# VHH binders against Putative ubiquitin thioesterase otu1 (otu1): the designs that were tried, part 10

Target 1, 329 residues: Putative ubiquitin thioesterase otu1 (otu1), of Schizosaccharomyces pombe (o13974)
Amino acid sequence: MSSLRLRLKYENQSAVETVEANATVGSFLDLVAAKFSLPRNSIALKFGFPPQDIPLVNSDVPLSTLVSSGQQILVLKNAATSFSTNEPAKPPIPNAATKPTFPPQTEISNPPAVSHQSKNTSQDPPYVSTPIGDIALRVMPDDNSCLFRALSKPLGFSPYELREIVANQVLSNPDIYSTAILGKPSIEYASWIRKETSWGGYIELSILSSHFGVEICSVDVKTGRVDSYNPQPATGQRTYIVYSGIHYDLAALAAVLWDTDVDVVLFDASDVTITPYVQQLASLLKNMHYYTDTASFSIRCTICGTGLVGEKDATAHALATGHTQFGEY

## First folded at step 21 (VHH)

Design s2 (from r1 with S103L)
Fold by OpenDDE, fold request of step 22:
Structure s2 (fold): chain B 329 residues (1-329), chain A 125 residues (1-125)
Amino acid sequence: as target 1 above (329 residues)
Amino acid sequence: DVQLVESGGGLVQPGGSLRLSCAASGFTFSHYDVGWFRQAPGKEREFIGAISYGGSYTYYADSVKGRFTISRDNSKNTLYLQMNSLRPEDTAVYYCAKDRGTLYEFRSPRAYDYWGQGTLVTVSS
């Protein structure tokens, strides 16, 4: 049974929890309450960027319908409106700035880019035929820049430039991009994301979609779920990327399957007919087993040759050794 | 102006080795992926390989995989192609190219916006 691995952040505390694929919002809330010793009714959960609420009203909703494996969940304590009426006691004098011991920055280990050896078999890319044309998968290299490469054509910027935009946005807005959100100080995050070996994820998608005024729809191959970043784009345009667990590709309307130059990669965001077509592509890919179970995949460090199982081992290895290059056996 | 200048071409025997260099100028070299192409007489220009802007990732055509190695020195604005185990079919004009960065198909010549003049490599007994 597929499991959901989540990174929990509560104030200065971090934890990684693995829940069953059929775990409910209610069971997850109980887990969070127990983990951080918080009253259940005082907890708010947020995910994504910008952070959005996990609805807690219906506790029987499967958590997997709301969040994906590898996501960070922010745990917030709801300030009980204690209406205590008491009198405005005099502002005590700000005692001396005890140097906040910054807890060790849990490096948001981007899942290791499992180099799918794209067997360059001369095979046509996966595609679905629709009334408007062929929706084709444009496969990105299995490097840590797959997200940026996928968005290079839609946004009209190089992977380097896109990384710089993200870094600059984070540096310019340290209050918005807090350590709690980034998992590390904004300065460190900016330095990290500038590395070509750093994997982009939901933070980058949020920043880039907002920056360019384009909606980015990420379609998950395993679930068919669509995660929308910037759902009211200023440009009125939408692009689609395909997420296979540890890799991003691009979905394009292909006029010619073997000619990527004539691809349509920007759509009218008001056109509701496109999303189902991309979901059909995702379904095709699912049937082709074009997704990685981040909990069970076998990989090896390409630097030291160490065998690893799943994202957890890869992250632990990277933290222990500094090795961030992984390949499939 | 963007300039790419290839050097190191020449005559080599089958099984021999050759190292090509490409000197880049007129742009921030370390911000762009760069690649090698070749064109044999009467044939289309063929992708050899590419290297990421930071040099951490390389990509090769199957025809040269295991024989050719691409590297770069960003401090010198130079791209290299080490060619080993050369074959007569490797005879071509070799070109270095700058990736434009706005296309995802890095194997296509169309993904590149600037090219060198090329250097001739002849593999013959």
Scores: ipSAE 0.877, ipTM 0.958, lowest interface PAE 0.5, mean pLDDT 86
Fold by ESMFold2, fold request of step 22:
Structure s2 (fold): chain B 329 residues (1-329), chain A 125 residues (1-125)
Amino acid sequence: as target 1 above (329 residues)
Amino acid sequence: DVQLVESGGGLVQPGGSLRLSCAASGFTFSHYDVGWFRQAPGKEREFIGAISYGGSYTYYADSVKGRFTISRDNSKNTLYLQMNSLRPEDTAVYYCAKDRGTLYEFRSPRAYDYWGQGTLVTVSS
């Protein structure tokens, strides 16, 4: 029999696990609990993009009927716990532009437009209608190369090649890409980012923007925030990616909604109208809960793994459960 | 010259197994995603599955999940498709293909710039 190779992601941790094709949801849940040292009853599992629940109540169902080999399984603790409306600060973005080059902070009055949402494996991607046409989300494969895959068409290079460009820039500029910036020495970072299982982030966006001279605008689904990576020198072109907290996708002007070959993925960086349209797409995705809010928790119950925000939450948790040992989330 | 050569096709009984190979040459195999497609008589070419350039990620069509396994050996420049629990509807010409690398819809044949000649798999009772 064959096996399923699955990527488990829990907060900032990830692991590749291989399970037998006949593994059940129940047996997989036990494996996940052991891997991350989590109480079995505290675990929720999601898969795919957009993230969808793996039903845990029917634990005898074969896992292979629900997920595919190569998919990422998002591991969450206390999935029934409500999320805070005000999160603790996101990690600072040390290399991002001081302010967005282009979009103002003002509220956006929507033109009269009807938008359509994609469901499951429907024919339509998520998109919004705008005066210039349909701005569609082009969903990247569910793997850790999603940043590089999203940028492949606008930059004209494969994910492998984009990773090589990043690695070479890091090696060529070790004073800029120091251990303090990278979290590891430049040569080790370069080796690490070359691995297809290494998830790219703001460092990679900054490097690629500067290397190609293309402004990269990352639009956060949860907050609507636009982070602009502005190159020096600039070619005057801009591309948009959509960030969901665990995944990057590409925003495209879809001349034909089902035909990605004819997408417009590079825009004039001076055009003030495009960013609000992509923010409208992000708002649609937010309404679909197309994001993960993992930055809200600062502490963790070390007994059951429950994520908590601050001392009052820890006190309430201790009263409710009797668990009094807490550590860093 | 980029070449992809499939082998291992043939006649097999329902419920049987077959292993296809695809030998790649003329490009740096380990730099590109590769995939399998099939085409039954009178039907469109359909996506079967793909595997990332380093082999860490595999993707499958719903119709073959749990029955087919894609793997690659980058040291031998070879892509494999292990097909188990074969059904008559799996009868088709099977093609391996090299991803272009710059088109983000890998389930579409349009994402692939080079194709093999195909190998016939017949599943008959």
Scores: ipSAE 0.611, ipTM 0.858, lowest interface PAE 1.7, mean pLDDT 78

Design s5 (from r1 with D33E)
Fold by ESMFold2, fold request of step 22:
Structure s5 (fold): chain B 329 residues (1-329), chain A 125 residues (1-125)
Amino acid sequence: as target 1 above (329 residues)
Amino acid sequence: DVQLVESGGGLVQPGGSLRLSCAASGFTFSHYEVGWFRQAPGKEREFIGAISYGGSYTYYADSVKGRFTISRDNSKNTLYLQMNSLRPEDTAVYYCAKDRGTSYEFRSPRAYDYWGQGTLVTVSS
């Protein structure tokens, strides 16, 4: 016997229900009414995007003929607001950019040397409800490729391929990516960034945003600060990453909270409403202490932005990465 | 075409060991994360472990941590699973899989776009 796993959402309440594949619309409606303490006759159910009504008139119909496992079901009282103009937009397919640029240097957007603690993978991710839907944090694994993993879906390339793109741009443009900019010769930097144990930072964000013609906005959890890479993107598209002081994650508009395949991860760069929603997510994460307090770091690598504690830590970093430029944190 | 071919399955006693191999072809193996899954009769496919494209990072299901070791040899386009301290509950068809490369949920079967045909491991007295 198959089952359907559905997320029910009513106002700020959520529940995950598992029902038999042969469960009827009527029996499901009874479960929803009980779960949220709603009068059965006042309930409207919607699914997908744009939200579509689940027909309630034929209550003997198997639910599985109408919805798929993994879908979020919106529960509405009094069905008065069944039409919404704030539906999440599905982004266009990303276009690769061929013209490298080096955007203005940004502060505090550098990735950390220390990885974020892993989340419980069987739980819903952190998210905020907004007029356009749920803006969710997609947490990256606790490894040194977190920036590249976060960007893999919006840019359409694997972490390996993204590192290769960075390396090739550095090698192909040595007058742009000089030793003064990189802190080491371009050949050494390219070899270093190809290693999957090397942290990506603002140099990588600058190169990738320019290469793909996509704006990348890094939203700092602790401060809510937004650092924008390539703010006039050739593709007109923008993606958001969330910086926790030592880790990068991806912000997504989640049509189905537990199904990342249908996430909206690219947004119209001219849409002024999305950044505040991601900042609301950052505020939630701040209140959950989803950040590392970098105040204890005394030194940072000015090349990759890694926070370091003292001279011995900086020496180890230089030996491991080849970065030898450090500043006060 | 992309092919993943598992081998090394068989019958083994509880407490025993077995080493599985997965031969990969039709794609640049060293560019992708790869993983192992298993499926016991009547159960859904279960994540066992994954290994990053360069081999520096490995991830395991809690049920196999400390007993199973995933490794890869990029020069031979081969993924390995060393299984130690085997239990009857480990009886399953074991599959290797190629991550599509644009998913960060490598513990989910949905992250993988190509699968082997599987090799049967039976743990029984």
Scores: ipSAE 0.651, ipTM 0.875, lowest interface PAE 1.6, mean pLDDT 80
Fold by OpenDDE, look of step 21:
Structure s5 (fold): chain B 329 residues (1-329), chain A 125 residues (1-125)
Amino acid sequence: as target 1 above (329 residues)
Amino acid sequence: DVQLVESGGGLVQPGGSLRLSCAASGFTFSHYEVGWFRQAPGKEREFIGAISYGGSYTYYADSVKGRFTISRDNSKNTLYLQMNSLRPEDTAVYYCAKDRGTSYEFRSPRAYDYWGQGTLVTVSS
């Protein structure tokens, strides 16, 4: 069964929780309440950029319909319902100024790029034929820049430049991009994302979509869900990327399958017909098993040969050994 | 103006080694992926390999993998191609190229917007 791995942030605390794919908002809220010892009724949950509320009104809603694996969830305590139960004033335990040993900021190591051996087979890329033409998968190399490479043509900037835009945006808006949101100080995040070995995610998608005024639709291969970044783009344009759990590719309308130069990669954001076609491509890819179950995939460190299961093990291994190169068994 | 100038070509015996250099100017070298191509007489220009803007990642054609190594020195604006175990079929004009930065097809010559004049490598007994 597919699981969601979520990063929880509550004040200065962080946790990674894995929930079942069928977990409800209610069950997740219970988990969060228990994890941080918070009253359930005092919790607000936010996700995305800018942070959006997870609706808590309907507790039976599957969480997977609202959030994706790997996303950060902000946990907020709502001040309002302090029902002052007058429990008697336990005497002031003296302020031993225990110097908050800031736990070492566990560098949120980006999940190891699982090298999809791009089978350079001379074969036509995966595609679906539609009434408007062929929607084809344009596969990005597995070099931790897949997101930036996928967006290079649609946005008209190099991977380097796109990283710089993200870094500058984070530095220029420290109030928006707080340590709580980024998982590290803005200055460190900016330095991190500038590294060609750092891979982008939902933060970069949010920043780039907003910066360029383009809607970026990420279609998840496993679920068929579409995550929209900047749903009201100033340009009126939309691009589609394909998310396979650990990797981003580009979906293009291909006039000629072997000629990427004539690809249409920007669409009218008001055209509702394109999204279902890209979802058909995602469905094809799903049937081809072109996705990584981040919860249960078996991988091997290509440096030391250690077998690992799931993203958690990979991350732990990377932290312990410095090994960041992984391959599928 | 963007300029790429290849050097280091020449005559070499089979099994020999050669190092090519490409001096870049007219653009911020460290911001762009760069690559090597070759063209033999009567053949199409073929991809040899490319290197990421920071030099952390390299890509090679299967025909040269394990024999050729691409590196770059961003402080010198220079791209290198170390060629070992050279074969007669490696005889070609070798070109360095600058990636345009707006293509996802880095193996295609069309992903590159500027090219050098080339340097001739001849592998013969």
Scores: ipSAE 0.861, ipTM 0.953, lowest interface PAE 0.5, mean pLDDT 86
Fold by ESMFold2, fold request of step 22:
Structure s5 (fold): chain B 329 residues (1-329), chain A 125 residues (1-125)
Amino acid sequence: as target 1 above (329 residues)
Amino acid sequence: DVQLVESGGGLVQPGGSLRLSCAASGFTFSHYEVGWFRQAPGKEREFIGAISYGGSYTYYADSVKGRFTISRDNSKNTLYLQMNSLRPEDTAVYYCAKDRGTSYEFRSPRAYDYWGQGTLVTVSS
């Protein structure tokens, strides 16, 4: 019988609990109430990022259908809550049930070195031929706005505007986007994400997918893993981004390989054939080593030109020199 | 009404320098990426460079890297192009342009929704 290991966090306390994989939401709630000496009816449980409520009304549901081993469960003490599907319009809690696989966001990470490599010619973008046409990688500039640039065409808003949407959602929902979730106070996070030098990650993907009602699938080049944000999108539409460890690019169906104006960047979310094609592109990119291996950085300081290997070497250089701008060697 | 007005063009000797300015109005300048293009007689419009909305990132065509510098002053709604080590092949009408913000192909003229009328730069003895 399998088990779930979960980190419970209540205010400034934390505990690791191991429960049977068949444990129910109700039995887990009883464990949490006992652990933190809280009235059972005063507890709200949240998981994931951004935090999503564990539904307490169906207490017989197996916990393993909602959370994964290793996740953090936020324990909140609230007045008894009503569970109603008719709540007034508020920003939706993003439906990010999947476990993110992204590395922690950093302020000074440089994007990986990217080149236009293709199956057919060195002048083409990377692409794979499929029965529906060419699925091509549309490479974003080597800067910290790459997530927002990749999403600008499918969502129809500029990187500045997308950052503003994220900042406003964070500020308007401080109970959801608390210091515990963001790693800093919501007002500081909003100011930080508005800066064009701030790298966006899974928080931004969750907010934007929910805000626009579009599923965003992030396909990891190194692992082939697909992380879905908002998997039941209100618009019925899905877009794909390609994640290389510190950089985001866009996957597009290129009706004309050299003409991005006719790219198809939104797909029917019910079409089961598209995700495998993008995974095929990711496999091509993996074979090209189109991802960052943090243990063997091939980077250089762009301020002084010093060559560096590995994350530890980059950190030591920053401490020794104050230089925190790095690029491909 | 969105307006972009270039200035600073003129006649310059090979090896010389010019500084172009682009005054922007009718939109919130600090919210958009802006860029420079040029068009020589009988040739297609060529990307020169672009600068991010906050000024932190600049991008250049290979033909001008190391010779041209793009900057912006968001307090004055002005984009600049410093052109050094000018060559006769730099002779062109230079245009500033506003990125529409929804294209990931910022090196293409199609990424830009508003253009200035241009300023002529002539490099000759």
Scores: ipSAE 0.659, ipTM 0.877, lowest interface PAE 1.5, mean pLDDT 79
Fold by ESMFold2, fold request of step 22:
Structure s5 (fold): chain B 329 residues (1-329), chain A 125 residues (1-125)
Amino acid sequence: as target 1 above (329 residues)
Amino acid sequence: DVQLVESGGGLVQPGGSLRLSCAASGFTFSHYEVGWFRQAPGKEREFIGAISYGGSYTYYADSVKGRFTISRDNSKNTLYLQMNSLRPEDTAVYYCAKDRGTSYEFRSPRAYDYWGQGTLVTVSS
């Protein structure tokens, strides 16, 4: 008979427990209650990626029918409630206490639609082997929801729901999300981000990381730079996305390279070992030219913003558009 | 209770056309991505195509590109599949399904949490 090795996470505490494969949901709940000194009737348990409820009503069910060894079990203290939905639960985050500070956004209009293709479209996903396993790139569909799709699994909400959360946060905090920061009034921004064709960026990353209490690390393919959103996350959890200049994808620890259901997409935010491995993946992707190189432009049309390489391109642009004002890119 | 009910299946000759409908209830249809799958006897369910919650993005299996068209009418809570140039290998039970929204593998049946009962399409002379 097998044993299950499970990582229990309660707020910023974690513990690894080994239980018998035939342990029941009820006996596991008793162990969790004792481990974290919580009233049994106030505990909710979530597992998997995305986090979903362990049904506590049928306490005689063997735990092994619901979870696999190596999975993280998220322990939450609820107001003595246990409910079942097919949607992941929202984290309990005090929004006002996690108010982000962020720079003004230079580009406030929609970016161009994401249009690129991985060189490895019919074979293995890009990955690097590390001492802890394979760190793989999970490529999102080529649409303008790629940021929200990449975050759906680690945050446990659909792209529609993530856009709604952003919109509601902007409307609820207009002093923080001012016209100076958004480039348009908060009401207009909220309606704009609700459109499934609107491309999300750093404002959305800041809002979602704060709302869910999760650190989001964006690793740039070209430079290897890591941009951290919410570096002291309330849940103690971190996820990694990979930014290629026009597209967002998800980095995952792939227990089975071709089975994304068993990916580990949330990591302990205090961990110091995973970030270098994701940077190693970014280095692999850079060598595959999996990025858009905006730095190769030397000139920009100051009227429409189009990036251009040298005077030949500027002349062609002027002939095609009538725009004759150019500056440094 | 979430319900998905397919209709419009039947017998059709090779080269013919058929339009399937999927009536959705018990959830806010316009908030979720939805898709079509089919299952021939003795085979696993095969992805046919998917459409984003607002209808702006559609995706198709290579086997049906150019022949099948997915659309949705959010005001009627209905998903559609227009099937043209039908072939005998298109014979299957066709299912509509609701994406749970938290899987990036929408081509896999495991991304979907609710399924219709299916409607049989038979392509035969």
Scores: ipSAE 0.643, ipTM 0.868, lowest interface PAE 1.6, mean pLDDT 79

Design s5 (from r1 with D33E)
Fold by OpenDDE, fold request of step 22:
Structure s5 (fold): chain B 329 residues (1-329), chain A 125 residues (1-125)
Amino acid sequence: as target 1 above (329 residues)
Amino acid sequence: DVQLVESGGGLVQPGGSLRLSCAASGFTFSHYEVGWFRQAPGKEREFIGAISYGGSYTYYADSVKGRFTISRDNSKNTLYLQMNSLRPEDTAVYYCAKDRGTSYEFRSPRAYDYWGQGTLVTVSS
């Protein structure tokens, strides 16, 4: 039975929990309450970016219908409005600001880019033929910039510039992009995302989609699910990226399969016919096993040669050693 | 104005080594991916390799993989191509190029908006 691996964040605490695929919102809430020693009724749960509430009204709803494996769940304590009226007295201004030792912010390590050895087989890119033309996969290199590369043509900016836009947005809006959201202070996150070795994810997709007024639809190969960023784009335009668990590629309408220059990469956001075609491509890719199970993939550190299983081990290894270069066995 | 100037070309024996340099000016060098191409007489211009804007990642054509190494020094605005184990088929004019940054196909010459004048490399006995 498929399990959900979720990253929990509560204030300065983090945990990874694995729940059964049939786990309910209620059972998950109980788990969170127990894990962080919080009253169940005081807990709010949020996911995604921008953060959305997990509805807690119906406790019997399967959690898998709301969240996906690998997602971060924000745990918030609802301030009980205890209306206690008692006015008591102005006690004195006690002294010394003991510098709270900020515990080392666990770097939300973006999953290591597993280098899909693109076997340079002279083979045509994966594509599906549709009534409007061929929807083709444009494969990005596994260099931790796959998201930015995929969006370079649709948005008309270089990977460097896109990273700068994200960094500047985070720095300019520290209240929106809190440590709870980013997993680190905004200034640190901005410095991190500017590194070409830093992997972009849902935060970057949210920021870039909003910044450019373009809807970005991420189609998951494994599930066929579509995650929409900025679903009401100011430009009325939409682009499609394909997510394979640890990697982003671009879905394009290809006039010529071997000529990427004539690709259509922006679509009318009101055209509901395009999404099903991209989902057909995702289905093809799924059948080709063009996805990584982040829970079970075997990788090795290319620096020290250590064998690792899954994203968790890779992250732990990176934290322990500083080694962030991984390859497939 | 954007300028790319290649140097280091010349005559070399088979099995020999040569290092090419490309001096860049007129743009922020460290913000762009740059690459090497070559064109042999009567052939199309072909991709050799590229390097990310920070220099952490390199990409090579299969024809040169294991023999050629691309590096950059952003402090000097310079791109390098170290060529080892040279073969007669490596004879060509070698070009450095600036990526325009708005294409995902970095192997295509069309992804690049500025080119050097080229430097001739001749591999012959």
Scores: ipSAE 0.884, ipTM 0.961, lowest interface PAE 0.5, mean pLDDT 86
Fold by OpenDDE, fold request of step 22:
Structure s5 (fold): chain B 329 residues (1-329), chain A 125 residues (1-125)
Amino acid sequence: as target 1 above (329 residues)
Amino acid sequence: DVQLVESGGGLVQPGGSLRLSCAASGFTFSHYEVGWFRQAPGKEREFIGAISYGGSYTYYADSVKGRFTISRDNSKNTLYLQMNSLRPEDTAVYYCAKDRGTSYEFRSPRAYDYWGQGTLVTVSS
């Protein structure tokens, strides 16, 4: 039975937990409670974007029926309705304003852009032949803008513009994009995502898909899972990106493999035949080992050459050094 | 109107160095990736390299990697190409180009919507 690997986010803390395939919502809640030292009854769990509640009412429900491996789970502490019994406020002794040393916000460093050394080999991109044509992988450069670059053609905007759209959306909707969701205040997040060195992920996918009224389907190479952002797009259009753990590429219907100009990158969202073809491409890529296991991948900082293992080490390194450029060994 | 104007081309000896500049106008320079291409006589235009809109990332063709360096000054709307260890095969007209921003194939000339007039670089003994 395949285990579920889940990314947990609680305030400024993150963890990766692997649970058994038969794990229940209840057992998972216990795990989360223990992991973050939270009272079980004070925990709310959300997944997806926009965040949806994991129903906690039935603890015996298999977690696998609600979430998929590789998903991020947002852990929220429910404000206990402390019925503050109005004990008469003893006059506030002016405790000296110890300047809350805000612990340096451990910038949840976006997973290091592992530079897939695109072997510049003159070789045809990975592709699968289908009845409708060749579904080809269009490889994005190994930089922190891979998501934005992949979506540039489908959405018709530059990486810069796409980042601005995300930033503006976050700033305009602080109630939706809370600090709990973003991991930082909206103003800081907006400033962060505007940097070309900031890696886009599921938040950006959700925002952009909604903003443009386009469904974005992210196909995971490792699992073949499809994460759909904006599954009922107002435009009726869908695009496909390929997620390899730390990198986004584009899946296109290629009329000519070496001519990207004639690529079809937008599909009818009602056409159910396309997704399986992109999954076939993902399967091919999996067999080619075109994915990074974020838990165990060996990477090196391209700035200082330090060897690192997994996303956690990369994040720690980035926090410690400010180095945010990583490559595969 | 968008304009790109290359300068700094000339005659150099093998092993020499040259720095090209590209002055950009008519668009918000800092919002776009820009690149360098070259075209030798009787050959197709080839990608040299590109630089991200903020200048944090650079990409190079294998043929120039380790010898050429691309940089930009967004405050001056200027793109640069530092060429070191020049070879006779580097002889070409060098072009700067503006990325259209809506293509994922940044190595293709087709990803760029505006081009300079070019500057000639001749590497000869």
Scores: ipSAE 0.882, ipTM 0.961, lowest interface PAE 0.5, mean pLDDT 86

